# VHH binders against Glutathione S-transferase TCHQD (TCHQD), part 8

Target 1, 266 residues: Glutathione S-transferase TCHQD (TCHQD), of Arabidopsis thaliana (Mouse-ear cress) (o80662)
Amino acid sequence: MQLYHHPYSIDSQRVRLALEEKGIDYTSYHVNPITGKHMDPSFFRMNPNAKLPVFRNGSHIILDTIEIIEYLERIAEVSSGIEDATFNREVVEWMRKIREWESKLFTLAHIPDNRRLYVSKFLRMVVIARMAESPDLASAYHRKLREAYDTEDKLKDPGALRRSKDHLLRLLDEVETKLEGTTYLAGNEFSMADVMLIPVLARLSLLDLEEEYISSRKNLAEYWALVRRRPSYKKVIGRYFNGWRKYATLVKTWMFVRVRSLLRKY

## First folded at step 1 (VHH)

Design F7 (framework vhh_h_nbbcii10_fgla)
Fold by ESMFold2-Fast, scan of step 1:
Structure F7 (fold): chain B 266 residues (1-266), chain A 126 residues (1-126)
Amino acid sequence: as target 1 above (266 residues)
Amino acid sequence: QVQLVESGGGLVQPGGSLRLSCAASGYTYSSYSTYALGWFRQAPGQGLEAVAAISGSGGSTYYADSVKGRFTISRDNSKNTLYLQMNSLRAEDTAVYYCAAKRYGSSWYKSEYDYWGQGTLVTVSS
């Protein structure tokens, strides 16, 4: 089994948490989207959406986070003699609800404009260079270029950010209500619903928004403290987000982009 | 109640092309995208086999090895329609083609699909 991922990708964290919780081994391939590696032709041919993660097992390439998690669940169930495993209804409903909140616009809105625009311009130059190198993929790369401009347009729209924030607030309010009666999202046992939510909370923590979104909700704050103690969290997220290592990784990524841009190496 | 209706089947010569469509009704428009969709086929005297599957968002597509590179699955959630573009058709592709829907994740297991169309016959012969 192979996973193409990045430690700071929310969906990559979701799949990696599922793999760790289920004890499933895989071959790890690191793809940094800030440096444009997700636009390399070999990766792009596997996933023209250029999103992370990409899961591969034999001839199957699975791109959707929930589909990957479902596949992992079936592998685990088949090992126990179950051939037609499906998720518990409440687990699936939470996974869907959490997936509906898109983190990209919210995350980018919390990055200083000058740094965000610099990285955005660098990534557009990478796409243009790859279009020239691989004419067979030009149409798909052109679609990615259009998406980059659409994202910039949404960042100029205060209504779009407001809607994203309101969506997140509604989601977290529902989570807070559920956690009044249960230890985890779908009951008193850890489930794939928790796997979907944990990276959202980690992203809020990374952006220094814990007080506004997590600590303000008593049950969510207790839940966040609890899930951070899980071994899967420590390996997948905690290792990369603790202390100085978090800042060192971001600084190295920024320097890479800056040096490559100065050298015009795309 | 969800209903799926296939169309586009017929007789085609080897090496030809055909596009199948699957129209869905009974969904609210926002709920259609929460369903993963698949194409399955049953050749004469054979069991039902998975051909292709697509995630709710359309971001993930999966193909049987026998059709990979020849068939393309796609969906239009604004029209509640699933498509299968079949190119370079072979005699072995002759089968009744069914579209099917299940919530969320794609699957190769026919038993996981909740809704099924009635099927459309594709015959590849001179």
Scores: ipSAE 0.000, ipTM 0.141, lowest interface PAE 17.4, mean pLDDT 80

Design F8 (framework vhh_gocatamig_d2)
Fold by ESMFold2-Fast, scan of step 1:
Structure F8 (fold): chain B 266 residues (1-266), chain A 120 residues (1-120)
Amino acid sequence: as target 1 above (266 residues)
Amino acid sequence: EVQLVESGGGLVQPGGSLTLSCAASGFTFSSYALAWYRQAPGKKRELVAGITSGGSTVYMDSVKGRFTISRDNAKNSVYLQMNSLRAEDTAVYYCAARSYKYGSGWYDYWGQGTLVTVSS
């Protein structure tokens, strides 16, 4: 089994948490979207949406996060010889509800405009360069270029950010209410619903928004402290988000983008 | 406190029959899939039979037609009826329960095991 992913991708973290919780081995391939690696023709042919993660097992290529997790449940079920390794209804409902909140616009809105625009220009140049290198993919790359401009338009729309923030607040309020009676989202046992939520909380922490969104909710704050102690969290997220290592990684990525941009190398 | 307690193991002659029972407590039994594993000396633990919360069953090839797994949700118990026993069936048999909601492990709970010896 192969996984194309990045440590800072929320959906990549979800799949990796599921793999670690299930003890399933896989071959790891890092694809950094900030440096434009997800636009490389070989990867782009595998996933024209250029989103992470991409899961592969032989001839099976699965692109949707929930579908990947369901596939992993099926593998675990077959390996153990028990067919009833599926999610209960409440777990599935939480997974879909959490997936409905899109992190991209919210994340970009919390990055200083000058830095965001510099990276956005770099990525557009990468797309243009790939179109020139692979004319057979020009139509698909043109779609990605249009999506980049659509994202910029949404960032200029204060109503779009407000709707995204309101959606997140409603989701977290619902989570807070559920956690009044249970240890985890779908009951007192860890489930794939928690796998879906943990990366959202990690993203808020990465953006330095814990006080506004997490600490303000007593049960959610206790839950966040609890899930950060899991071995799966430490391996998938914790090792990349601890203090100075987080800043070192961001500095290296920024330097890479700046050097490549200065050299006109895309 | 979660417990799985196996019983029914013992000495049987080749061609004989034996029924293993596993009594569960401390969790919502009806929601769990249940399985019987065995481990013979010098061998790895292997799945013998499994039964889902919905009643579907699975068996290892060497026991198909000889062994039958069943469950009784009212009694919080799972059973393994073993017929036409062979010397190769000699092993410690373990009861295991797996979460329907899919917890972190392959099996959430394990019993302590019960010895089955097939010998003249």
Scores: ipSAE 0.000, ipTM 0.131, lowest interface PAE 14.8, mean pLDDT 79

Design G1 (framework vhh_h_nbbcii10_fgla)
Fold by ESMFold2-Fast, scan of step 1:
Structure G1 (fold): chain B 266 residues (1-266), chain A 130 residues (1-130)
Amino acid sequence: as target 1 above (266 residues)
Amino acid sequence: QVQLVESGGGLVQPGGSLRLSCAASGFTFSDYSSYALGWFRQAPGQGLEAVAAISGSGGSTYYADSVKGRFTISRDNSKNTLYLQMNSLRAEDTAVYYCAAGSSYYSWEDLLESSEYDYWGQGTLVTVSS
């Protein structure tokens, strides 16, 4: 079993938390989307949407985060000799509900325009270079180039960002209400619903939005403190998001993009 | 599964040279995001220390101060093999040498930290003795 992922990808964090919680071993492949590695022809042929994570077991490739988690749940249940291999309905409902909130636009809106545009330009140049190198994939790369421009247009629409923020607020209010009566999202035991939510809270923390979105909700704040103590959290997210590492890693990635762009190495 | 297999170790006299090889399987150096690759060593009765690292993209190389100017790290993507050319060997270079693969997106300081590497070879012994 192989996982293509990146420490700052929310969906990658979800799959990695599931793997750690279940004690499942896998071969790790790091793919940094900020540097354009997800556009490399070999990876792009495997996943033409160029999204992370990608899970592979032999010839079987799974691209959807929830489908990967469902697959891992079945593996863990079979290994434990459990007769019932189906997800709890409440867990599945929460997973779907949390996945409905798209983090990309919200995240990009909280990055200074000059840095965001510079990275966007760099990634577009990477796509153009890959089109030249692999003419057989040119049509698919052209689609990714169009998606990049569409994202820039959405960032100019104040209504789109407002709708994203409102969606997040409704989701977190619903979570807060549920946590009044339970320790975890789907009851008093940790589940895959928590695996889906934890990276969302980590993203808010990374963007320095804890006070506005987490600390303002008593039960969510207590939940956030609780889940950060889990060994899985420390390995998957905490390692990259604690103290100075949070800022230093972002600066290192930015410098890499600047150097490659200056050298015109795409 | 990812496997790394070292070879090329042995007995050599002070001032001599050796070339270590690390054959990788389960991933390719030219495909996807190439792993960061490194060489680490452990001398008898001592802890693990970094020797050299090469980044997955950009071909940047990094060396521990004790080996700068003497050792050269390189890779051959067509053979899926990592090399460490060791020149002007000293008695202090006697150690078991390990090939490692891991994260390729951080700065060189991270590439010289053993904790950043997920996969390790079995090691090959290098003895520098007169």
Scores: ipSAE 0.000, ipTM 0.107, lowest interface PAE 20.8, mean pLDDT 78

Design G2 (framework vhh_7nfr_2)
Fold by ESMFold2-Fast, scan of step 1:
Structure G2 (fold): chain B 266 residues (1-266), chain A 128 residues (1-128)
Amino acid sequence: as target 1 above (266 residues)
Amino acid sequence: QVQLQESGGGLVQPGGSLRLSCAASGFTFSSYAMSWVRQAPGEGREWVSSISGSGGSTYYADSVKGRFTIARDNVKNTLYLLMDSLKSDDTAVYYCAKEGSYYDFWSGPSEYYYMDVWGQGTQVTVSS
């Protein structure tokens, strides 16, 4: 089994948390989307939507995060021999509900415009260079270029960000209510519903929004403290998001983009 | 720093039982998932079983389900594999493996496995 992923990708974190919680062995492949590596022709042919993660087992490729988790759940289910159907239904409902909030626009809106636009321009140049290198993929790369411009237009729309924030607030309020009576999102046992939610909370923490969105909710704050103690969290997320290390890593990436752009190497 | 030491292997008749142990040191044992992996002569490595850090979740390869039981004692820093109804096909060197460490993806491309520390192995031979 192989996983193509990046530590800052929410969906990558979800799949990696599932793999760690289930103790499933896999080969890890790094793909950094900030430097444009997800646009390399070999990866792009496997995943023309250029999204992370990508799960592979032999010739079988699964691109959807929930489908990957369902696949892993079936492997674990067969190993355990028994499945709690009632608990499983609630788990699936939470996974779908959490998945409906898309983090991309929210995340980009919290990055200073000058830096975000510079990286966006760099990534567009990478796509253009790849079109020249692989003419057989030109139409697919052209689609990605159009998506990049559409994203920039959406970021200019204050209503789009407001709708994303409102969606998140509704989701977190519903989570807070559920956690009044349970230790975890779908009951008193850790489940794949928690796997879906944890990276959302980690993203809020990464953006320095923990006080506004997490600490203001008593049960969610206690839940966040609890899940951060899990070994899976420490391995998948904790090592990348705590303290000054996150800033050092981002500075390194920014310098790489600056140097490559200055040299006109894409 | 991290050390894994397997023991408990040996020669056993078909249908017999063995208990393998893996003594771990140099890390917080309860914080890491542990696995058993085996390698038969002339074959590649085959994952056998895994157990979560807390011991709350266990997983088995189809070839050993119902015959093998993985367990851990977090106070003694020891991993176990209880093997019942042994078959000639179970003949292999059995390795204890610790959950892999994280990798800094910003340093460049890398390929690594989930389990990053392996013991020296213990030989299990099932024959008459």
Scores: ipSAE 0.000, ipTM 0.106, lowest interface PAE 17.9, mean pLDDT 75

Design G3 (framework vhh_7yz9_2)
Fold by ESMFold2-Fast, scan of step 1:
Structure G3 (fold): chain B 266 residues (1-266), chain A 126 residues (1-126)
Amino acid sequence: as target 1 above (266 residues)
Amino acid sequence: QWQLVESGGGLVQAGGSLRLSCTASGFTFSSYAMGWYRQTAGNEREWVAFITSGGSTTYADSVKGRFTISRDNAKNTVYLQMNSLKPEDTAVYYCAADTGWSYSPEELYRSEYDYWGQGTPVTVSS
């Protein structure tokens, strides 16, 4: 089994948490979207939407995060001798509800404009270079170029960010209400619903928004403290978001972008 | 190459029922929230019902208790079951798809739906 992912990708974190909780081994491939590696033709042919993660098991390629997690659930249960194990309805409903909040615009809005624009320009140059190198993929790359410009336009629209924030607030309020009666999101046992939510909370913590979104909600704050103690969290997220490791990764990525841009090598 | 095709409209007597269907092609239906809107000549499109990708539903006050929205992801289809129809329900009904969430269904109508169908007319006679 192979997983193409990045430690800072929310959907990558979801799949990796599921793999870790299920005890499933896989071959790890790091694809850094800030450096444009998700636009390499070999990766792009596997996933023309250029999104992370990509899961492979032999000839099977699965691109949707929830579909990957459902696949892993079936593998784990079958291997343990449970022939008919499936997600319960409440778990599936929470997974879909959490999936509907898209983190991209929210995350980008919290990055300083000068750094975001520099990276955005670099990524557009990478797409243009790949378009020239692979004429049969030119239409798909052109779509990606248009999406990059559309994203910059949305970042200029205060209404788009407001709607994303309102969606997140509603989601977290529903979570807070559910956690009044349960330890975890779908009951008193950890489930894949929690796997979907944990990376959202980690992203808020990474952006220094924990006080506004998490600490202000009593049950959510207790939940966040609880889930951070799980071995899966420490391996998948905690390791990459702590002190010097976070600093080292960001510095390396920024230097790569600057060097490639200065050399005009896209 | 995305497409939404509505069907099931027609003429019905007041108090009757109709079921509208909207079949999607060219995009990953299960990932999209789906809505039903209606339009009468000379008026803007009015939101009727909304269903998220997770199955949560919301209805306009004018149709609550009478209309039911549902979806079948295996068939790439969203349905609107309309019961106890009134003459004021006469309109062209439109299906719409949105990839995300917005504050209200009315806001989604204005600028955030990615795809719209061509519409299916419903006439309720008194």
Scores: ipSAE 0.000, ipTM 0.086, lowest interface PAE 22.9, mean pLDDT 77

Design G4 (framework vhh_6fv0_2)
Fold by ESMFold2-Fast, scan of step 1:
Structure G4 (fold): chain B 266 residues (1-266), chain A 128 residues (1-128)
Amino acid sequence: as target 1 above (266 residues)
Amino acid sequence: QVQLQESGGGLVQPGGSLRLSCAASGFTFSSYAMYWVRQAPEKGLEWVSTISGSGGSTYYKDSVKGRFTVSRDNAKNTLYLQMNSLKPEDAAQYYCARESYSSSWYEGPLDYYGMDVRGQGTQVTVSS
């Protein structure tokens, strides 16, 4: 099995948490979207949406996060002698509900404009360079340029950010209510619903928004403390987000973008 | 109202061929890239092919490259998938889907496969 992923990608974290919790081995391929590696022609041909993660098992390529997790559930259960493994309905409903919150716009809105615009310009230059290098992909790369400008338009719409924030608040309030009666999101046992939620909380922590969104909710705060102690969390997220490592990883990425931009090497 | 309707599936023997069609309505068809995706009962949903709005660019899953050909007729608002040399592993429910303009470079899918609309599908069975 192969996974194309990045430590900062929420959906990559979801799939990696699922793999770690299930004890499934895989070959890891690191693709950094901030440096434009997801726009390299070899990766782009495999996933023209240029999104992470991409999961491969033999001839099968699976691009949707929930479908990857469902696939992993089925193969893990088949290996355990369960022929027709399906998710608990409550688990599936939570996974879908959590997926409905769009993390991209919220994340970008909490990055200082000067840094975001610098990275955006760098990525546009990467796309333009790849377009010139691979004329057969030019139409798809043009679409990615259009999407970049559309994203900038949404970031300039204060209503869009407010709606995203309101959606997140409603989601977290519902989670808080459920956690009053249970240890984990779908009951007293860890499930794939938790796998979907944990990266959302990690993103809030990365953006220094823990006090506003997590600490203000008693049960969610206790849940966050609990799930951060899991070995899967430490391996998938903790090693990149814990303490000074959080800043070191961001600094390395920023320096890479600056050096490449200064050298005009895309 | 955006609608996608697949057809052309059926039972075929290994090595056989099928041509799938997807009739689109309710939007400017030529302005959207289109996808073919498939799902077998014991497997997740898999991307199969992408075609640009103009039809000038096509992309394929490695395992179907050389065997499948995606095409479109923008005048008829119809998407096609010509499937040759079919293998048992190709047996699945096949869906056509419209690209999502909300797809993102940064953080995972905004929508499923970068899709915002998917049809009901057409079943392909490969058996001898």
Scores: ipSAE 0.000, ipTM 0.116, lowest interface PAE 17.8, mean pLDDT 77

Design G5 (framework vhh_gocatamig_d2)
Fold by ESMFold2-Fast, scan of step 1:
Structure G5 (fold): chain B 266 residues (1-266), chain A 126 residues (1-126)
Amino acid sequence: as target 1 above (266 residues)
Amino acid sequence: EVQLVESGGGLVQPGGSLTLSCAASGFTFSDYALAWYRQAPGKKRELVAGISSGGDTVYMDSVKGRFTISRDNAKNSVYLQMNSLRAEDTAVYYCAAGEPTYYSGSWLDEYEYDYWGQGTLVTVSS
């Protein structure tokens, strides 16, 4: 089994948390979207949407995060002799509800404009270079280039950001009320619903928004403290989000982008 | 002070074999992940094979079963045994070393390797 991922991708974190919680071994391949590696033709042929993660088991490729998690549930159940292949309804409902909040616009809005625009311009140049090098994929690369400009247009729309923030607030309020009566999101046992939520909270922590969005909610704050104690969290997220290591990856990525832009190598 | 020195490149006939070696100095070798990258004329630099500090290996699809990466921590060296060589394997091969920022089974992206060798040319032709 192979996983193409990046530690700062929310959906990658979800799949990796599921793998760790289930004790499933896999080969890990890093694909940093900030440096444009997700646009490499070999990766792009596996996933023309250029999204992370990509899960592969032999000839079987799965691109959707929830579908990957469902596949892993089945593998874990077969290995342990359990033959119920369906998720609990409440778990599935939470997974879908959490998935509906798109983190991209919210995340980009909290990055300084000068850094964000510099990286955005670099990524557009990478797409243009790949399009020239692989004419057979030019149509799909052109779509990705158009999506990049569309994202910039959305960032100029204050209404889009406000709707994203309001959606997040409603989601966290629902989580807060549920956690009044339960230890975890779908009951008193850890589930894949928690796997979906934990990376959202980690993203808020990464953006230094923990006080505004998490600490202000008593039950969510207690939940956040609890889930950070899990070995899966420490391995998948914790080691990259501690103070020093959090900045090391960002600095290396920034230096790579600057050097490649300066040398006009894409 | 850090050095990575490649050797073993050269001209070889299709179907032949070569062993590339990379000797490292100036860092704690056993803590680092090592990789072989290659760049063919007119192409991007690509990962050929990697080996983690723990000994786990990764290979690009086109070289699986033909190439073997290994390391010798006592000699501060990493090796790439290349068998059944093809014309498309012609490239400059680079040794790279990086300290993993992720867990021990993870493979670093190109930009995460801290040190690079000068490269050694491998030409496969008759």
Scores: ipSAE 0.000, ipTM 0.245, lowest interface PAE 14.5, mean pLDDT 82

Design G6 (framework vhh_7zox_3)
Fold by ESMFold2-Fast, scan of step 1:
Structure G6 (fold): chain B 266 residues (1-266), chain A 125 residues (1-125)
Amino acid sequence: as target 1 above (266 residues)
Amino acid sequence: DVQLVESGGGLVQPGGSLRLSCVASGFTFSSYAMGWVRQAPGKGLEWVSDITSGGSTGYADSVKGRFAISRDNAKNTLYLQMNRLKPEDTAVYYCAKDLRYFDWLSSEGYAFDIAGQGTQVTVSS
């Protein structure tokens, strides 16, 4: 089994948390979307949406995060001979509800405009360079370029950001209510619903928004403290984002993009 | 949604001519500067030409006197008339919205908000 992923990708973190919680081994391939590696033709041919993660087992390629997790549930059941009773209707409903909130616009809105614009321009140049190098993929690359433009337009729309924030607030309020009566999202046992939520909370922490969105909710704050103690969290997220390490990682990535852009190495 | 559709590329012999077109939709075309950039395989991007919303034009030294940029705001269409083509003009040509002449960090003397799908121009015998 192979996984194409990146430590900063929320959906990559979801799949990696699922793999760690289930004890499933895989071969890791890092694809940094900030440096444009997700636009490389070899990766792009596997996933023309250029989204992370990409999961492969032999000839079987799965691109949707929830479909990957469902596949891993079946693998775990077959290998153990025991059905995971926690993977039920409530868990699947939470997974879909959490997936409906898209982090991209929210995340980009909280990055300093000068750095965001610089990276955005760099990624557009990467797409254009790849179109020239692989004319057979030009139509798919053009779609990615249009998506980049649409994202910039949404960032200029205060209504779009407000709708994204309101969606997140409603989601976290529902989570807070559920956690009044349970230890985890779908009951007192850890489940794939928690796997979907944990990267959202990690993203809020990364953006220095923990006080506003997490600490203001008593049960969610206790939940966040609890899940950060899990070995899966430490390996998948904590290794990269615990304390000051998040700043070092972001600075290194930005400097790499800047150097590549100055050298016209798209 | 926003779309840029280029056409008019192809294979031509040295000394020949081509007219590239770019049909724009999904934004107020007349309000934006538009332009053309090109890239030969394995080379960096090169700014070719731009035209402001008011009709003022600019050209790279390598194409000045041979290429002419124009726009038709009623048709939301950008054009590039290419005359006396040379083998070194061989490249993929991209239509660009909001093209700016200088942005050291993104384009080595040019910048743009969005580019089209591109159209291949090959000048060879």
Scores: ipSAE 0.000, ipTM 0.101, lowest interface PAE 19.7, mean pLDDT 76

